# Designs tried in a protein design chat: miniprotein binders against q9bqp7. Part 7

Target 1, 240 residues: q9bqp7
Amino acid sequence: VPQNWFPIFNPERSDKPNASDPSVPLKIPLQRNVIPSVTRVLQQTMTKQQVFLLERWKQRMILELGEDGFKEYTSNVFLQGKRFHEALESILSPQETLKERDENLLKSGYIESVQHILKDVSGVRALESAVQHETLNYIGLLDCVAEYQGKLCVIDWKTSEKPKPFIQSTFDNPLQVVAYMGAMNHDTNYSFQVQCGLIVVAYKDGSPAHPHFMDAELCSQYWTKWLLRLEEYTEKKKNQ

## First folded at step 15 (miniprotein)

Design Bg10
Fold by OpenDDE base, look of step 15:
Structure Bg10 (fold): chain B 240 residues (1-240), chain A 86 residues (1-86)
Amino acid sequence: as target 1 above (240 residues)
Amino acid sequence: SPKEELLKLIEELLQSVEWLLKEAEELYRMGDLWYAAWMARMALDFAEDAARLAEETGNPELIRRAKELIERAKELIEEIERALKK
């Protein structure tokens, strides 16, 4: 049980969009400060087992691809992920719909993969937007806040290559999503709250993306796990 | 020795597989069936890796433990997949 319990949901905020919600998705810039990011907290609080498994995976990949091959692979995965996020931001942004879309960004297997998910996405409230939890003292950059099948969600887009999935991002993805939810729900820059999370795994070959939907109950359960990780991080920093 | 290092690696891998299975079971109890299945499949992959490495050592106990974990992972995957179809 977390020592410093804080709710994921803000009782002072209504789930109903106020009529004053801007028609344009929010894009709050991430401020570089002393406040730890969600990603940093998660990375610094990985279990010995998680670290070991990641290292073992890396070793297997290096054995298969060679050191240079593995570096190239990781660089390509990162680049593809970045391009995919840029393409999604372009697709989901109302303002960019008027700009000449780089057709090359849209012609990817990952974009093809998520098409069926995008059909169920509407009411985009934020894209690539910073969130800060003032009380719990962490920050993050969320990919998207939108309605998925009529439910307002923090959406996190992931890329996967078959048959060699990139394992690094998979362990703590639910924690990342709920951390963003909790921060957004208590960030004064946002007038609304989210109760659901969505992790979308897009595939390079264009096969249908997998939607991992997290309802309010599941999000609350992961929130408890997040709080424990945050406490662990805080304790580690006090002892440094 | 290289052999001792390999034995240590296998032991650490087996412990990590056991951890993954416990995490998968917890996720299953939480109702996150998809993520539970993902975790269980990861457990299976690493258990199979452990089995291959154990066979290289010729240590019958490590081989046995790895094979047992493979079976546990398969059983858990099957259970979760049945739940996902309901």
Scores: ipSAE 0.728, ipTM 0.890, lowest interface PAE 0.7, mean pLDDT 90
Fold by ESMFold2, fold request of step 16:
Structure Bg10 (fold): chain B 240 residues (1-240), chain A 86 residues (1-86)
Amino acid sequence: as target 1 above (240 residues)
Amino acid sequence: SPKEELLKLIEELLQSVEWLLKEAEELYRMGDLWYAAWMARMALDFAEDAARLAEETGNPELIRRAKELIERAKELIEEIERALKK
């Protein structure tokens, strides 16, 4: 149980989706400071079991692929993720034709995989935008804030070549999403509030992506777990 | 020795599987059925990994523990997937 609980929602902000015209998505620049990022907090507070399981998974992959094969695999996964995020930002931006960007960026299985999800996405409010929680002192860079099936969500995009996502990312992804949500809801750069989360897992072969929706109640429960991780991080820093 | 390293690996793997099952049960209680199922299936995968390693040792206690965790993971997966279809 956290010693210093703080609410994920801001009662001073509207809890209804803003139906107004979002003509240009917000893109707050990431500032450099001493405040830890969400991903740093999560990386520094992994349990011994998480660390062990990641290492065991890595060794099994090396046994299957060889050392060089595993290195190539991880490099390709990183590149695929980067390309996917670039494509989604381009698709969701109010910019001109997508033809003027990189057409190879838009012709991937991952983009095909998310098409049915994108049809349900509207009202894009933010893309690749920094968030800061000034009270709890952490920062992040969220992928997207938009309505999904009428619910305003913090949306996180993930790639998967198979149904088993990368272990580190999957363990903590819901915590990452709610940490961004809490920061956004208490960040003066944003005038609106988000109560729901969406994690979209896209597949390389183009099969339909998995939309993992997190309603306000579930987000509140993950928020408690995030607060514990942040508290653990803070205590760890005091001992250094 | 190689045998001692294998026994250490299996022991830590079994403990980590048990931890995964506890985490999956918590996610289930939270109502996150997709993540609960994912974590329970990861626990099953690592439990089967532990079982293969334990068979190499011939150690009946390690084999028994791994097989118990496999069954526990399968039961949890079945329960979660039943809830998902509801």
Scores: ipSAE 0.828, ipTM 0.947, lowest interface PAE 0.6, mean pLDDT 86

Design Bg5
Fold by ESMFold2, look of step 15:
Structure Bg5 (fold): chain B 240 residues (1-240), chain A 86 residues (1-86)
Amino acid sequence: as target 1 above (240 residues)
Amino acid sequence: SPKEELLKLIEELLESVEWLLKEAEELLKMGDLWYAAWLARMALDFAEDAAKLAELTGNPELIRRAKELIERAKELIEEIERAEKK
């Protein structure tokens, strides 16, 4: 249980969608500063078991692929993930881009995988947008805020190559989403709040992506876990 | 020394599988069935890994513990699947 609880939702903000919102999604620039990012907090507060299991997974992959093969595998996974996020931002953005869309980027199996999800996504309100929680003193960069099947969500996009999911992010995906949500709900750059989360897992072979919906109650429970990680991070930095 | 390192690896792996199963059980209680299943399947995978390593040692206690964790993971997966059907 956190020593100092803070609410994930803001009682001064409406949680109802506004039908007259502007059509251009918000893109708040990420500002470099000394306050920690969500990903840094999570990376520095991994449990001993998380660290051990990640290392064991890496050793098994190296045994299977060889060291050079593993390096190529991880480089390709990183590149594919980056290309996937770039493609999604392009697809979801109404704004004119001077740089032409990369047709190879748009033809990936991951993009095929999410097509049925994108049909249910509407009312995009933010894309690749910075959030800051001034009181709890952390920042982040969320992928997307949009309605999914009529529910306004913080949406996070993930890639997976079945059957070997990327193990490092598995334990903390929901914490990342709720940390962004809590920051956005208390960030003066935003006039609305979001109570739901969505993690979309896309597959390299084009198989239908999995939408993992998190309602407000589930988000509140994950928020408690995030607060504990943030508290642990703060305590570590006091001792340094 | 290499045998001692293998035994230490297996012990840490078994402890980490137990941790995964507890995390999965917590997520099941929270109602996050998909992530609970993900962690339980990961626990099964690592429990099977531990069982293969334990067989190399011939240590009956490590083999028994690994097999027990395999069965716990399978039972938890079945419990989560039943909750999904409800």
Scores: ipSAE 0.812, ipTM 0.937, lowest interface PAE 0.6, mean pLDDT 86
Fold by ESMFold2, fold request of step 16:
Structure Bg5 (fold): chain B 240 residues (1-240), chain A 86 residues (1-86)
Amino acid sequence: as target 1 above (240 residues)
Amino acid sequence: SPKEELLKLIEELLESVEWLLKEAEELLKMGDLWYAAWLARMALDFAEDAAKLAELTGNPELIRRAKELIERAKELIEEIERAEKK
């Protein structure tokens, strides 16, 4: 139970989209300072069991693929994820960008996988945008804020190769989403508020992506877990 | 020794599988069925990993513990699947 509970929503901010909001999605620049990022907090507060399981998984992969094979596998997974996020930012941005889209970004199985989800996405408010929780003092870079089936969501895009083992970031992904949500709702760069989360798990073979919707109640439950991780992180830094 | 290192690895793996099952049960209580199932299937994978390693040792206690965790993971997956059908 956190010692210093703080609400995920800002009671002084409207939860309704502003009709006069600009049509170009927000992209607030990431500004590094002394405050920690969401990903740093989560990485620094992994349990010993999480760390052990990741190492065991790595050892099994190295036994199967060899060290060079594992390095290639890891590099390819990272590149595929990066290209996936690039493609989605391009698809969801206005066509008035200076840079032409790479047609090969649009030809991946992951992009095929999310097509049915994208049909339900509208009202994009932010893409690849920095958020900062002004009171709790943490920062992040969220993938997307848009409406999904009429509900404004913090949306996080993830890639998965069935039947490959899940990546550690997937384990903490709901905490990451709610941490971004809380930060955005208390960030002076944003005039609106978000109550829901969406994690979209896309598959390499093009199978329909899983749209993991998190309503306000589920977000609140994960928010409590995030606050505990942030509290643990803060205590670790005081003891250094 | 290599034998002692293997036994320690199996012990830590069994402990970590138990931790995964407890986390999956918590997510099930929260109603997050997809993530609960994901954790339970991960627990099954690592429990089977532990069982393979335990068989190499011939240690009947480690073999029994690994097989117990495999069964617990399968039962949890089935419970989550029943909750998904409702």
Scores: ipSAE 0.820, ipTM 0.943, lowest interface PAE 0.6, mean pLDDT 86
Fold by OpenDDE base, look of step 15:
Structure Bg5 (fold): chain B 240 residues (1-240), chain A 86 residues (1-86)
Amino acid sequence: as target 1 above (240 residues)
Amino acid sequence: SPKEELLKLIEELLESVEWLLKEAEELLKMGDLWYAAWLARMALDFAEDAAKLAELTGNPELIRRAKELIERAKELIEEIERAEKK
């Protein structure tokens, strides 16, 4: 049990968007502060087993691709992921920003992969927006807040290349999502609350993306795990 | 020695597989079937790697342990798949 318990949900916020919700998705810039990011917390609190598995994966990839090949592969994966997020932001942005759509960004297998998910996405509230948990003192940049099948979710978009699973991207993703949820729910820059999470895994070959939906109960369970990771991080920093 | 390092690597890999299986089982209990399945499949892949490496060492105990973990991973995957159909 976390020593410093804090709720994921804010009882002072209504689940119903106020009628005054801006039609434009929020895009709050990430401030460079001494405050740790969710990603940093997760990376620095990886278990020995997680680190080992990641290193083994890397070694295997280097054996297969060579060192230079692995560097190239890593760079390409990063670039593809970035382009995919940019394309999604463009797609999910209001129509007025559509005129600036690079058509080339939309012609990807990943975009094809998520089409069936995008059909169920509506009511976009935030895109590439910073969140801060003032009490727990962490920050993050969330991909998207929108309704998925009528449920307001923090949505995290991931890219996957078949057949080699990227261990790094999905292992702590549920924790990342709930961390963003908890932060957003207590960030004064946001007037609404989220109760659900969604991790979407897009595939390069255009095969249907996998939606991993996290209901309020599952989110609450992962929130407890997140709090433990955050405490571990905090303790580690005090001892440094 | 290179052989000792390989043995240590295999042991660490097997421990990691056991950990992955445990995490997958916990996620199964939580009802996160997809993520449980993902971890279980990862466990299987790494257990198979461990088995191959163990075979290179000729250590019968490591081979046995790796094979056992492969079977456990398969069983867990099947259990998760059954839960998904309910």
Scores: ipSAE 0.663, ipTM 0.855, lowest interface PAE 0.9, mean pLDDT 89
Fold by OpenDDE base, fold request of step 16:
Structure Bg5 (fold): chain B 240 residues (1-240), chain A 86 residues (1-86)
Amino acid sequence: as target 1 above (240 residues)
Amino acid sequence: SPKEELLKLIEELLESVEWLLKEAEELLKMGDLWYAAWLARMALDFAEDAAKLAELTGNPELIRRAKELIERAKELIEEIERAEKK
């Protein structure tokens, strides 16, 4: 049990969409400060087993691709991910703010993959927006807050080249999502609350993306795990 | 020795597979079937890798342990699949 318990949901905020929600999605800039990011907390609190398995996967990939091939692969994955997020931001942004949609960004298998998910996405409230948990002292940059099938969710978009079981970022993705939820729910820049999470895995070949929906109960359970990781991070920093 | 390094690698791999299975079981209990399945499949993949490496050592105990983890991973995957169909 976490020593420093804090709720994921804010009882002072309503789950009801307020009619006063801005027509434009929030885009709070990430401030570079001493406050650790969600990603940093998760990376610094990986178990020895996670670290080992990641290294083992890396070594297998290097054996298959060579060192230069693996570097190229990693660079391509990063670039593809970035372009995908940029394309999604463009798609989900209001038309008035749409800079000339680079048609080339929209012509990807990943975009094709998520089309069926996008049909169920509405009421976009935030895009590429920073969140800060004032009490627990962590920050993050969330991809999207929107309604998925009528439920307000923190949505996290992931890219996968192959349905390979090993996605480096996949292990702690649920923790990342709930960390963003908890931060947003207690960030004064946001007037609303989110109770659900959605992880969308897009595929390079255009195969239908996988939507992993997390309800409030599942999010609450992952929140406990997140708090433990945050405590571990805090203790590690005190001992340094 | 190269042999000792390989043995150490296999031991660490086996421990990591056991950890993955435990995490997958926890996720199953939490009701996250999709991520439980994902972890279990990853555990299976690494367990099979461990078995191949163990065979190179000729150590019957390491081979046995790797095979046991393969079976445990398969059983867990089946359990998750049964839960998904309910």
Scores: ipSAE 0.828, ipTM 0.935, lowest interface PAE 0.6, mean pLDDT 91
Fold by OpenDDE base, fold request of step 16:
Structure Bg5 (fold): chain B 240 residues (1-240), chain A 86 residues (1-86)
Amino acid sequence: as target 1 above (240 residues)
Amino acid sequence: SPKEELLKLIEELLESVEWLLKEAEELLKMGDLWYAAWLARMALDFAEDAAKLAELTGNPELIRRAKELIERAKELIEEIERAEKK
């Protein structure tokens, strides 16, 4: 049990969108503060086993691709991921639909992969928006808050070159999503609450993306795991 | 020695596979079948890697342990697949 328990859901907030929600998705800028990001907390609290397996995977990839090939691969994965997120922001933003869409950004296998998911996405409330948990002292940048099949979700978009999810992109993803949920639910910049999470894995070859839906119960269970990681991070920082 | 380094690598790999299986079982108990399956498949892949490395050492105990983890991973995958059909 976490020593510093805090609820993921805020009982003072209603799940119902107030009809007064702005038609434009929120985009709160990330402030460069001394406050750790969700990503930083997760990276610095990886287990010895996780670190070992990631290194083993890296060594296998270097053996297959060579050192230069692996560097190129890593660079391409990063670039493709960035472009994919930019394309999704453009698609999901009502204001950018009026600007000359860089047609080149939309011509990707990843965009093709998520088309069937996008059909079920509506009511976009936030895009690339910062969240801060004031009590637990962490920040994050969430990809999207929208309704998926009628349920309001924090949506996290992931890219995979192979049908097998890469260890680097998939480890701790559920923790990241619930960390964003918990922060948003207690961030004064947001007037609404989220109870569900959605991780979407897009594939480079355009095959149908995988939607991993997390209900309120599953999110609550992962929230406990997140709190333990945050406590571990805090303890490590006190000892440095 | 290169042999000692290989033995150490195999031991760490076996420990990490066992950890993955434990994490996968926990996710199964939580009801996250998709991520449980993902971790179990990863455990299987690394267990097979461990078995190949163990064979290079000729150490029968390391080979046995790697094979045992392969079977445990397969059994867990089957359990998860049965749970998904329910």
Scores: ipSAE 0.817, ipTM 0.931, lowest interface PAE 0.6, mean pLDDT 91

Design Bg5
Fold by ESMFold2, fold request of step 16:
Structure Bg5 (fold): chain B 240 residues (1-240), chain A 86 residues (1-86)
Amino acid sequence: as target 1 above (240 residues)
Amino acid sequence: SPKEELLKLIEELLESVEWLLKEAEELLKMGDLWYAAWLARMALDFAEDAAKLAELTGNPELIRRAKELIERAKELIEEIERAEKK
């Protein structure tokens, strides 16, 4: 149980925008700061078991691919993920000329994979936008805030080549989503709040992506786990 | 010494599978069936990994522990699948 509980939702905010809100999604720039990022907190608070299992998986992959093959594999996966996020930002941006200029960026199995999800996405409020939780002292860069099937969500896009137990999706991704949500709900750069999360797992072969919806109750339960990880991070930094 | 290193690897792997199963059970209680199933299938994969390694050692205790974890993972996957149908 965390010692320093803080609510994920802000009761003084509506989850609906004003009618006069601007038509362009927010893109708050990320400021370089001493305040830790969500990803740094999660990376530095992995359990010993998670670290061990990652290394065991890595060794099995190296046995299969060789060391050079594994380096090429990981580099390729990283580049595909980066291109996928860039393509999604282009697709979801209201600027038509930007989308048309990046036509080669839009060509991938991952983009085909998410088409059925994108049909249900509307009302994009933020894209690749920074969030900061002033009270809890952490920052992040969220992928997207938009409505999915009529519910406003923090949306996180993930790539997966095929079902494998570990590397095909992140263990801590729900914590990442709720950390962004809590920060956004208390960030003065935003006038609205979000109560739901969506993790979209896209597949390299174009198979239909998996939408993982998290309602407010589930988000609150993951928020408690995030607060524990943030506490653990803070304790580790006290020992320096 | 290579045999001792293999035994240590298997012991850590078995302990990590136990940890995965506990995490999957917690996610099942939270109602996150998709992530619970994902963790349980990961636990099964690593338990089978441990069983293959344990058989190479001939150590009956490690073999027994690995097979018990395989069965626990399969049972948990079935429980999660039942919860999905409700």
Scores: ipSAE 0.819, ipTM 0.943, lowest interface PAE 0.6, mean pLDDT 86

